# Designs tried in a protein design chat: VH-VL binders against NAD kinase (nadK). Part 113

Target 1, 268 residues: NAD kinase (nadK), of Syntrophomonas wolfei subsp. wolfei (q0aze0)
Amino acid sequence: MKIILVNNRFKENTEKKAQEIAGQLSALNVEVIIDNGLDEPYAGTVDFIMVLGGDGTMLRAARRYGQRAIPVLGVNMGTVGFLSNIEINELAEYLPLILREEYSLEARMMLEVAVFQQQSLLTRVFCLNELLLRSNSPRMLSFALEISGQKLEPYRGDGLIVSTTTGSTAYSLSAGGPIADPQLDAFIVTPVASHIINKRPLVVSPEREISLHLLEEREAIIGIDGQIKMDFGAENRVLIKRAPHPLLMVNLKAKPFFTSIDRSLQRQ

## First folded at step 7 (VH-VL)

Design B42 (framework fv_patritumab)
Fold by ESMFold2-Fast, scan of step 7:
Structure B42 (fold): chain C 268 residues (1-268), chain A 121 residues (1-121), chain B 113 residues (1-113)
Amino acid sequence: as target 1 above (268 residues)
Amino acid sequence: QVQLQQWGAGLLKPSETLSLTCAVYGGSFSGYYWSWIRQPPGKGLEWIGEIYHSGSTNYNPSLKSRVTISVETSKNQFSLKLSSVTAADTAVYYCAREGFLEYSPYGMDVWGRGTLVTVSS
Amino acid sequence: DIEMTQSPDSLAVSLGERATINCRSSQSVLYSSNNKNYLAWYQQNPGQPPKLLIYWASTRESGVPDRFSGSGSGTDFTLTISSLQAEDVAVYYCQQYYSTPRTFGQGTKVEIK
């Protein structure tokens, strides 16, 4: 058995814990590769991915390995989040179940984001939460949104979010998007500070293709999962569609999504 | 290792249509742009166009009115048609893959052997 | 279209000596978001297809000898062969893959003195 341990390169405590866990797994005759984000993703075959950290570390792991159809387990290290399944102090208890493959998997859709320069592919990335198109200056953007060949009225405002259902509780929520069951497959399209104040979020089929381009030259960026930033100009076009493979998330412990969200939104 | 095998008619008369096919072995056809590049005798390389497994194409504007690239995904093949040929179209024609690594393209990493096409009356 | 210009058109270099080839693009091929130059170098031996040597301006393709190196950024690029060997006699091409159409330099023929 070969396992990738994903941790945060900027936190010494998580790196020390990753080394400790790697030693424990090696003692059980498990091969371990540590991915702290400094190198390219491990290219070889692996059986399992264990993510040590918060939601941010899980998002990075999903971008690097989510398309390989490998089980991914989020292990929380004190940061409250939605993408982890167990706590670090529970790992020893659940490790025998992991090694015996005694767990269920939950499929989470991902986005495929491709940025073009005059029809030339510049970059293609996958993400678990969302793509954000936003202005990189005080000036509003004017941009075109096309859904499966249907051209909508031009948008004018600070930007637009295209989110998965998993991402419905991230930036899309802050921008006024709906909370979605993460087991549902759909795109959520949420305007950011639209010039038309009643512009509504859209919930569309995951089989649709979404394209965006600027109608005026402006300083803009494309943000991916709040972690990657890409320059975006009027000569660029971005194409967003459902990624070929969902992220396979490991369930060892029941996690009550709706009660957790309800408590989080309560402001009493 | 990925290998490209190409074939097609090598001798044409002016006004005819050039037809070449390239087959992909030993690797994934999906997820890559597949290109045609030509080289006239004693001259440099000219990019003709590219195709993605979905059928999406980009063509060199100088050749766009005469060029069609198509894909047969079930066979891992893509093909070039160039209509209304003249002596200026005499060249070695190559098929190639544009490599993709670290979320970015990195150049033509795999090439076919080339097919010499001669256009003469 | 992005135009690629190489210099010189040909050069003769003694065995073991350094060969330097320059390439200029008519506009920048640097993608600022990933800090990569979308510029490749190819080697073409007579009767053979081109072979990728260098990508992203300075990264050597697997199996390419250490004597080959690429440098430069934006619009000006250089391919260096630090110690020319007999098998390095070939035509060398630079190519941009930042925009379509993909464009190549006119080629530089390297010969032994």
Scores: ipSAE 0.625, ipTM 0.844, lowest interface PAE 2.0, mean pLDDT 90

Design B5 (framework fv_patritumab)
Fold by ESMFold2-Fast, scan of step 7:
Structure B5 (fold): chain C 268 residues (1-268), chain A 121 residues (1-121), chain B 113 residues (1-113)
Amino acid sequence: as target 1 above (268 residues)
Amino acid sequence: QVQLQQWGAGLLKPSETLSLTCAVYGGSFSGYYWSWIRQPPGKGLEWIGYIYHSGSTNYNPSLKSRVTISVETSKNQFSLKLSSVTAADTAVYYCAREGFLEWSPYGMDVWGRGTLVTVSS
Amino acid sequence: DIEMTQSPDSLAVSLGERATINCRSSQSVLYSSNNKNYLAWYQQNPGQPPKLLIYWASTRESGVPDRFSGSGSGTDFTLTISSLQAEDVAVYYCQQYYSTPRTFGQGTKVEIK
């Protein structure tokens, strides 16, 4: 068995803990590759990915490895979040189940985001939560939205979010989007501070292709999962579609989504 | 390692249609842009166009009215057709893969061997 | 269209000496979001297809000797061969992949003095 151990070098204590866990796994005849975010993603085949950290570390792991159809387990390192399944102090208890492959998998859809410059592909990234198009100046954006070739009336406002159902509780929620069951596959299209009073979030088929471009020369950015920031100008076009593979998340213990989100929303 | 095998007619008469095929072995066909490039004898390189595995194409504007690139994903192949050829189309034609790494394209990392196409009476 | 211009057209260098080739693009090929220049360098030996040497202006392709290096950003780029070997006699091309159509420089022929 070969396992990638993903950690965040920039968070204190995670590098030492990663080395400790790698030693424990090696003692059990498991080959371990450590990914601390500084090197290129491991190119070889692996059987399992263990993510040590909070939701941010899981989002990075999903971008790097989510398209490989490999089981991914989130192990919480003290940061509360939605994407971890077990706590670090529970790892020893669950490790025998991991090694015997005695767990269930939950598939989570991902986005494929492609940015073009005059019909030339500049970048193509995958993400678990969302793409955000937003103005990088006090001036509102004017932009075109197309859904599967259907041109909508121009949007005017601060921006737009295109989210997965997993991302429904992230930025889309803050912008007025619905809370979605992560078991559903759908795009959630949420306007950010639209100038038009009755612009509503849209929930559309994950088979749709969504295209965005600016109608006026403005300073804008595209954000991916709140972690990657890209410049976006009037000569750029972004195409968003369902990624070829979902992220396969490991379930070792029950984590009730609805009761968790309900408690989260009641806290001020 | 990824390898490109190309084939097609080497000798053409003016007004005929050039047809070349490129087959991909030893690696993934999906997720890459597949290009055609030509080189007239003693001259530099000219990009003809590319195609994505989905069938999406982009062509050099100077050749767009005469060029068609198509894919056959079930066979991991892509093909070039260039209509109404003249002596000016005499060149070595290459197929190539545009690489992808760190979420971004990078240069043409894998090339076919080239097919010499001569247009003469 | 982005126009690529190389200099010189030809270059004669003694074995073991440094060879320098310049490439200029008519527009910037720097993608500010990832800070990468969408510029590649190719080596072409007679009768063979071009071989990728350098991508993103300065990243050496796997298997390419360390005597080859690329530098520059935006519109001005340089390929350097620090110690010319006999097998380096070839035509060298720069190419942008920032925009379509993809465009190549006219080529620089490197030969032994």
Scores: ipSAE 0.508, ipTM 0.779, lowest interface PAE 2.8, mean pLDDT 89

Design B53 (framework fv_patritumab)
Fold by ESMFold2-Fast, scan of step 7:
Structure B53 (fold): chain C 268 residues (1-268), chain A 121 residues (1-121), chain B 113 residues (1-113)
Amino acid sequence: as target 1 above (268 residues)
Amino acid sequence: QVQLQQWGAGLLKPSETLSLTCAVYGGSFSGYYWSWIRQPPGKGLEWIGEIYHSGSTNYNPSLKSRVTISVETSKNQFSLKLSSVTAADTAVYYCAREGFLEWSLYGMDVWGRGTLVTVSS
Amino acid sequence: DIEMTQSPDSLAVSLGERATINCRSSQSVLYSSNNKNYLAWYQQNPGQPPKLLIYWASTRESGVPDRFSGSGSGTDFTLTISSLQAEDVAVYYCQQYYSTPRTFGQGTKVEIK
């Protein structure tokens, strides 16, 4: 058995903890690859991915490995979040179940994001939560939204979010989007501070293709999962589709989504 | 190893339509952009256009009114048609793949052998 | 359109000596978000299709000898052959793939002195 251990390079205690866990797994005859985010993703075949950290570390792991159809377990290191299943102090208890493959899997849809420069593909990335188009200056954006060939009336405002259902509790929520059951596959399209009063969030089929481009030259950025920022100008176009594979999340411990989100909202 | 095989008529008269086909062997046709490039005798390289396996195309603006690139996905082939040819269209025509690595495009990594097209006026 | 200009048009270099070819784009081909320059270098021998040597301005294609190197960023790029061999006599082209249409430099012919 070969396991990738993903950790957060910016937290000083996570590297030591990752090494301790790697030693424990090696003692159980498990080959361990440590991914601290500094190098390219491991290219070889692996059986399991263990993510040590909060939601941010899980988002990075999903972007790097989510399209490989490999089980991914989120192990919380003391940060709050929705994407971890067990706590670090519970790992020893659950490790035998992991090694015997005694767990269920929850599929979470992902986005495929392709950015073009005058019709030329620049880059294609995958993400678990959302794409955010936003202004990088005090000036509002004017942009076009097209859904499966249907051209909507122009948008004017600070930007737009195209989110998965998993991402419904991230930036889309802050912008007024709905809370969605992550068991559903859908895109949530949420305007950011629209100057057109009738613009509402849209919930559309994951089979739809969504494209965005600026109608006038502005300083804009495309953000991916709050972690990657890409320059976006009037000569750029972005195409958003459902990714070929969902992220397969390991479920070892019951974590009811709706009661968890309800408690989190009460803390605000 | 991926290989491109190209064919088509090499001798044309002015006003005719050039038709060339490129077939992909030994690798995936899907997920790549496929390009046509030409080179007049003794001159440099000129990009004609590209096509994605879905049928989406980009053309050189100088040739756009005369160029059509199409795909036949069931055969792993793509084709070039250039209408209303003149002597200025005499060139070696190449098909090529645009490489894709680390979620980004890189150069044209696989090329066909080239087809000489002569337009006699 | 992004215009690509090479210098010199032709270059004569003795065997074992360094050959340097320059390429300038009329606008930046650097995508700042991934820090990649969308610029490639090709080698073309008479009667053959072009062969990719360098991509992303400085990454050497598999199988290309290490005497070939690329450098530069944004608008100014250089292809260097550190120790010219007889088989390196060819025409070299730079090409941008940042936007459409794709554009090539006019070519640089490398010859032995």
Scores: ipSAE 0.391, ipTM 0.729, lowest interface PAE 3.4, mean pLDDT 89

Design B54 (framework fv_patritumab)
Fold by ESMFold2-Fast, scan of step 7:
Structure B54 (fold): chain C 268 residues (1-268), chain A 121 residues (1-121), chain B 113 residues (1-113)
Amino acid sequence: as target 1 above (268 residues)
Amino acid sequence: QVQLQQWGAGLLKPSETLSLTCAVYGGSFSGYYWSWIRQPPGKGLEWIGEIYHSGSTNYNPSLKSRVTISVETSKNQFSLKLSSVTAADTAVYYCAREGFLEWSVYGMDVWGRGTLVTVSS
Amino acid sequence: DIEMTQSPDSLAVSLGERATINCRSSQSVLYSSNNKNYLAWYQQNPGQPPKLLIYWASTRESGVPDRFSGSGSGTDFTLTISSLQAEDVAVYYCQQYYSTPRTFGQGTKVEIK
């Protein structure tokens, strides 16, 4: 068995814990590859991915490895989040089940985001939560949204979020989007501080292609999962579609989504 | 190791349609742009167009009215059709992969051997 | 379209001497978000397809000898062969991949003096 251990390169405590866990796994004849984010993603075949950290580390792991159809387990080491399944203090208890492959998998859709200079592909990334188009200045954006070739009336405002159902509880929620069952596959399109009255969030088929471009030259950025920022100008176009493979999340213990989100909302 | 093998008719008469096919072996067909480039005798390189595995295409504007690139994903193949050929279309035609690394395209890293196409009666 | 212009069209260099080829684009091929220049250099020997030497203006492709180097940013780029070897006799092309259509320079033929 070969396992990738993903941790945060900027968190010294996670690096030390990753080394401890790698030693424990090696003692059980498991080959371990540590990914702290400094190098390219491991290119070889692996059987399992353990993510040590919070939701942010899970989002990075999903971008790096989510398209390989390999089980990914989130192990929480900090504050509670939505993407981890077990706590670090529980790992020893669950490790035998992991090694015997005694767990279920939950498929979570991902976005494929392609940024073009006119018609030329500049970069392509995958993400688990969302793409955010936003103004980088106090001035509102004017931009065009197309859904499967259908041109909508222009948007005016601070920006737009295109989210997965998993991302419905992240930035989209803060912008007024609906809470979606993460077992559903759908895009959620949520305006950010729209100047146009009655611009509502849209819930659309995951088979749709969504494209965005600016109608006026503005200082704008594209954000990916709140971790990556790219400059976006009037000569740029972004194309968003369902990624070829979902992220396969490991479920070792029951974590009921609806009661968890309900409690979270009561605290705000 | 990825290899591109190309084939098609090498001799054409004016007004005919050029048809070339490129097959991908030893690597993933999905996730890349696949291009056609030509080189007339004694001249430089001219990009004809590209196709993504989904079927999305970009064409050189100078050839757009005559060129069609298509993909057959089940066979890991893509093909070029160029209609209404003239002597000016005589060239070696190459298929190539545009590489992808660090979330970005980085140039044409794998090339086919080339197919000489001669247009004459 | 982005036009690519190389200079010189041809050069003759003695074995072991430095060869320098310039390439200019009609507009910037620098993508500011990732700070990469979408500029490649290719080597073509007679009867063979082009071979990628340099990408992102200055990154050497795997297996390419370190006597080959690329430099420049934005619109002005240079390919340098620090010590010409006999096998380096070829035609060299620069190419932008910032925008479509993809465009190549006209080529520079390198010969032994």
Scores: ipSAE 0.383, ipTM 0.713, lowest interface PAE 3.4, mean pLDDT 89

Design B6 (framework fv_patritumab)
Fold by ESMFold2-Fast, scan of step 7:
Structure B6 (fold): chain C 268 residues (1-268), chain A 121 residues (1-121), chain B 113 residues (1-113)
Amino acid sequence: as target 1 above (268 residues)
Amino acid sequence: QVQLQQWGAGLLKPSETLSLTCAVYGGSFSGYYWSWIRQPPGKGLEWIGSIYHSGSTNYNPSLKSRVTISVETSKNQFSLKLSSVTAADTAVYYCAREGFLEWSPYGMDVWGRGTLVTVSS
Amino acid sequence: DIEMTQSPDSLAVSLGERATINCRSSQSVLYSSNNKNYLAWYQQNPGQPPKLLIYWASTRESGVPDRFSGSGSGTDFTLTISSLQAEDVAVYYCQQYYSTPRTFGQGTKVEIK
């Protein structure tokens, strides 16, 4: 059995804990590859991915490995979040189930994002939560949104979010988007606006293709999962569709989504 | 199979505006860049520009001041206008589709028959 | 602009012999993010539009005979016709689609020796 252990190298306690867990797994005849985010993703075949950290570390793991159809388990290291299933102090209890492959999997859709400059592909990335188009200056944006070739009326405002259902509780929520059952496959399109306008979030089929481009020369950025930022100008176009494979999240114990989000909203 | 049919005036006088149209049949108009390419008699190929179904354009810098490409999405058509023509603009003009697969372009995979445009006094 | 240079300008080859055409770009046309070379080869017969033969430097277009092959990466590319047939007498063009403007080589005329 081979496991990738994903951690955040910039947190010294997390690095030390990753080494301790790797030692424990090695003693059980499990081969461990540590991914601390500094190198390219591990290119070999693996059986399981264990993510040590909060939601941010899980988002990075999803972008790096989510398209390989490998089970991914989120292990919470004391950070609050929605993407972990067990706590670090529970790992020893659940490890026998992991080794015997006695768990269920929950499929979570991902976005495939392609950014072009004119006719040339600049980059292609996958993400679990969302793509954000946002102004990088005090000036509002004017931009075109197309859904499966259907051109909508131009948007004017601070930006737009194209989210998965998993991302419905992330930036899209903060921008006024709906809370979606992460077991549903759908795009959620949420406007970001400073002014009061009657633009509503859209929930569209995950088979739709979404494209965005600027109608005026403005300084803007594209954000991916709140972690990757790219400049976006009038010469650029972004194309968004459902990624070929969902992220396969490991479910070792019941973690009711609706109860968790309800408690979170009480703190707002 | 996708077919491109093109038409327009083939004989122009210096200073006039060249106008050509290309219509797309048998396939999707959306999701592709549609190009105009010209070839003077006995010479090589020169890319003029391209347009996406949204109306977003790219032009060859050498022709940008004179060229306009537009779309009529309801008719699956795109058109070329080239102003202030001279004898140097005499060429066969082709419309073409740039192929697109796995988020990557892959070259001009479908071509129109070509329209000979002659500019003479 | 990316400048495309072909060599030779003309090539005389006997029927059944191998023909090799070279194409050089003034800068790399390899996209590191997808590891694809944005380079195509076209065949043009007199009075006809160009026909796509090869894309991504080495992928043969559907319906193109297997005697045609493309190779190379970055800035140096070759089109090979393994056994020239009479219908292969044409002008061949390379083209980059890494950036705009899209640019073509000057063409190589293949003739029977």
Scores: ipSAE 0.000, ipTM 0.403, lowest interface PAE 19.5, mean pLDDT 87

Design B7 (framework fv_patritumab)
Fold by ESMFold2-Fast, scan of step 7:
Parts: C-alpha cells; sequence; structure tokens
Structure B7 (fold): chain C 268 residues (1-268), chain A 121 residues (1-121), chain B 113 residues (1-113)
C-alpha cells in the first residue's frame, strides 16, 4: 500500500505529527510519500491520500489529487472545519480500518475552471469549493453570464461566485447563497454585492456549462478556493463545468453536517 | 507512447475538397486540443485550426471560410476538410496534439508523420 | 494576430560552436498569473514533422539534449545550442500559444560551416 500524506510544512505542529505518522505507517509496511505543499504533486500511483490539517489543506489536496479517483481522508489537527472526517487523536483507532479498506466513500463534485485568451486556453484548474470573480479595485464590474448558451441580462456589482454544494458554506454563504446538502450535485451561482436588485442566487444542474466575461475593461481577478488568484480582463473568458471526477472523501464516521452548520451560524 | 496516424487523398484537382483524418493511439483523446498544421514545399509552418474532444473548434481566420475540423470521439479521430482547393493549398499537412501540463498548454508535443497533398490539374 | 519574427533566416556555425536564434512576438506571450511564457521551439529535419524542443520559453522537452536551451520573456526569446553537433542541422521554428490563431516564426536554417 502506498499513501500520500499531505500536510502544511510551515505549521511546526503538523510537520512533526506528519513525520510521526509516516513512521507509524512505515512500521506497518506502508510506503509513504509526504506532500508538504512546496514541491510538484507526486506523479506516481497511490492507493490512499491522508490530509493532515484544516480545510485549507484539504482544498489544496483536492486540487492536486482530486481528479485521480483516489480515496482522500481529512484528519483534523485542532481547528473546526467541514472537510475533515476524524480528529488526529482518533487516527490510531481508525488506522486498521483504513488499511483493510473498511470505509465508505462520499463523492463530492468538483469544478473544472478554464480561462481563455482570445479563444486560446491559458489555464485549466480544478477546485472543490468555488470560483470567485471579483473586482480588484473599488470599481464595480460589468459582466456577462451565460448558462449552457443562454445569455442572462448583464450583471453589475462586485462580482460573482460559482460554487459546488461543498462550497455552499464558504464564500457563497458570505455573499448570501443558500446552504446546500453536500451530498447533492449542483452549481450555486451567487452574486457579490449586485447593483441589480433582483439578481438572486441560482441553483443549477451540474451538467450546465457556465461562462463569464467582462463587458468593460476592469481590473478583476478569478479566485479559486480562496487560494489561487488569476488575472482576468476583458479579453478573457472563463468556462466552468463539472470536473470529470468527483473527490472521493473517506467516511469512517458520521459527521452531522446540518447540526454542525446550525451551531456555527448561531454564533454569527 | 502516444501516436498519431493520418491518411487521406494526396492528389486533388482545383475546386475539389481536401479530406484528411488523424487517429490517436496509445493515449487519451479527451482533454486535449488537436490541431492541423500545413507546410508548403520549402516554406514555413501555418496553423490551420484546432478542435477539442467536445467538438469546439477554432480556425485560422485566413482559412476560416474553407475549413471544417470535426471529431469522432468514439473512434479517437479528428478530420480536416478544406474546400475549393487551389495550387496554393499544395503542402504537407500535419495533425498534432497540444500538450497540457501543470494546468497549462505547453506546445505541440506529438505530431503525425504528415500527408503530402498536391493540387494540380 | 500575434506575429512571430525570427532572426537570422539562416545560420552557418562550425561544429562545437554556439548557435543562437532569436524570436520576437508582436505582443507579450507572458501569462502573468502563472509566470509562464507561452512560447515553444521546434526542430525540423528534412522530410520529418517538427519536434518539440523547448516549451514555456525555457523548459526542455523530455529527451532533448541539454545543449539546447531557451531564454527570454514577454516578447523577446532566444534558442541557444551551446555546442553544435552534426545532427543539429535542421530548420528551427518558434511558436506562440498564448492566443489563437497559433502562429509560427518563419524558420531559421542552421547549417555547418
Amino acid sequence: as target 1 above (268 residues)
Amino acid sequence: QVQLQQWGAGLLKPSETLSLTCAVYGGSFSGYYWSWIRQPPGKGLEWIGEIYHSGSTYYNPSLKSRVTISVETSKNQFSLKLSSVTAADTAVYYCAREGFLEWSPYGMDVWGRGTLVTVSS
Amino acid sequence: DIEMTQSPDSLAVSLGERATINCRSSQSVLYSSNNKNYLAWYQQNPGQPPKLLIYWASTRESGVPDRFSGSGSGTDFTLTISSLQAEDVAVYYCQQYYSTPRTFGQGTKVEIK
């Protein structure tokens, strides 16, 4: 068995713990590849991916490895999050089940984001939570939204979020989007500070293709999962669609999504 | 590893339609842009157009009115049709894959062997 | 369209000496978001299809000898062959893939003196 262990090198606690866990796995005759985020993704075949950290580390792992159809387990290292399944102090208890493949998988849709320059593909990335189009200045954006070739009336505002259901509790929520059951597959399209009063969040089929382009030259950016920023100008177009493979999240124990989110929102 | 095999009629009369096919072996057809490039004898390379496995195309504006590129995904094939040919269309025609790595294109990494097309009366 | 201009049109270099080919684009081919120049170099031997040598202006394709190197950014690019060998006699092309249509330079013929 070969496992990728994903961690954040710059957090001393997680780096030390990753080394301890790698040693434990090696003692059980498991080959371990450590991905601390500094090097290129591991190119070889692996059987399992274990993510040590918070939601941010899971988002990075999903972008790097999510399209390989490999089981990914989130192990929480001490902060509250929605993408981990077990706590670090539970790992020893669950490790035998992991090695025997005694777990279920939850498929989480991902976005495929393609940015074009004059019909030429510049970059294509995958993400678990969302794409954010926003102004990089105080000036309002004017932009066009197309859904499967259907051209909507122009948008005017600070931007737009195209989110997965997993991302419904991230930036989309802050912008007024609905909370979605992460077991559903759908795009959530949420305006950011729209000047047009009746622009509402849309929930659309994951089979739709969503296209965005600017109607006026502005300084804008495309944000991916809050971690990647890309320049976006009037000569660019972005195409968003369902990624070919969902992220396969390991489910070792029930995580009560609705009660967890309800408690989180009560404190706001 | 990945190989492109191309074929089609090499001798044409003026006004006829050129038809060439390229088949992909040993790798994934999906997820790549597939191009046609031509080279007149003793001259440089001219890009004709590209197609994605979904059927989305872009053609060189200088040839757009005469060019059609189509895809048959079930066979891992894509084809070029160039209508109303003249002697100026005499060239070696290549199919090629635009490579994709680190979420970005990186140039044409796999090429067919080329098909010489001669247009003469 | 982005126009690609190569210089010189032809170049004669002695075996073991350095060969340098220049390429200019009419517009920048640097994508600032990933810091990659969308510029490739190809080698074409008589009767054969072009072979990719360099991509992203300076990255060598797998299997390409390290005597080949690419440099430059934005609009001005150079292909260098540090020590010319007999098998390097060929026509070399630069190409941009930042925008459609894809465009090639006119080619540079490299010959041994």
Scores: ipSAE 0.531, ipTM 0.793, lowest interface PAE 2.6, mean pLDDT 90

Design B70 (framework fv_patritumab)
Fold by ESMFold2-Fast, scan of step 7:
Structure B70 (fold): chain C 268 residues (1-268), chain A 121 residues (1-121), chain B 113 residues (1-113)
Amino acid sequence: as target 1 above (268 residues)
Amino acid sequence: QVQLQQWGAGLLKPSETLSLTCAVYGGSFSGYYWSWIRQPPGKGLEWIGEIYHSGSTNYNPSLKSRVTISVETSKNQFSLKLSSVTAADTAVYYCAREGFLDYSPYGMDVWGRGTLVTVSS
Amino acid sequence: DIEMTQSPDSLAVSLGERATINCRSSQSVLYSSNNKNYLAWYQQNPGQPPKLLIYWASTRESGVPDRFSGSGSGTDFTLTISSLQAEDVAVYYCQQYYSSPWTFGQGTKVEIK
């Protein structure tokens, strides 16, 4: 068995804890690769991915490894979040179940985002929460949205969010999007500060293809999961599709989504 | 370990259609662009085109009117058709995977063995 | 199209000596958003397909010996073999993957002196 341990490179105690856990796993004849974000993603085959940290670390792990159809377990290191399943102080209790593959998997859809310049693929990323198109200046954007070849009326405003159902509680929620059951597969298309007050979020089949391009020369940015930023100009086109593989999240104990989100909303 | 196995007719007469197939073994077909590259005897490399597992294609403009690349995802295969061949199309044809890492492509990381295609009357 | 030009067309180097191959692109292949040069180097032995050596101008592919290194940015790139071995006798190609169509240099043949 080979496991990747993903941790947050900006937290020294998390790095030391990852080394400690790697030692424990090695003593059990498990080969361990540590990914603290400083190196390129491990290119070889692995059996399991353990993420040590909060939601941000899980989002990074999903982008790096989510398309490999490998079980991914979120282990909380004291940061409040929705994407972890167990706490670090519970790991020793659950480790035998992990090594015997005695767990269930929850599939979470991901987005595939491809940015082109003419016919050139400049970058392709996968993400768990959302793509954000936004202006990089005080000027509002004018942009075209096309869904499976259907051209919508031009959008005018600060931007647009294309979200997974997992991302429905992230930036899309802040922009006025609906809360979606993460067990559902759908795109949620949420306008950001639209100049037209009647522009509503759209809930779209995950089999659709979404494309975006600017209608005027403007400086814009594409943001991925709130962590990656890419320049986007009138010469660029972005194509958004359902990723080939969902993120396979390990479920070792029940975590009730609806009561968790209800409690979080009461704190707003 | 990912391997590409390619096959197809190697001897053609002018005006015929070249047809080659590439099959992917030992790894994921999905999530990658798959390319065809050719090399005339004693010459350099020329990119023909690419296809994404979903069927989206990009072609070299110099060949676009004659080239079609298609995918059969159920079999992990992609194929090249080049119509109206001439002696100038004589070359070794390679299939290859366009590698992807850290949110960006990084070149052709896995290659088929090549198929020599000869066009002669 | 971006034109890729290599120099020299061929070079002879003694075993254990340094070999240097240059590649020039007619336009920049640097993608500013990620600060990566979309440039690769390939090694081709007679009768074999090309093998990826270096990508993003300076990153070594897994399994490639550390005597191979790439450098440069924008339009001017170099492949260096610090200590030539017998198995390094091959034709080397640079390739840009910044702008379609993808284009390759004409190749540099490396031989033992």
Scores: ipSAE 0.012, ipTM 0.515, lowest interface PAE 8.7, mean pLDDT 87

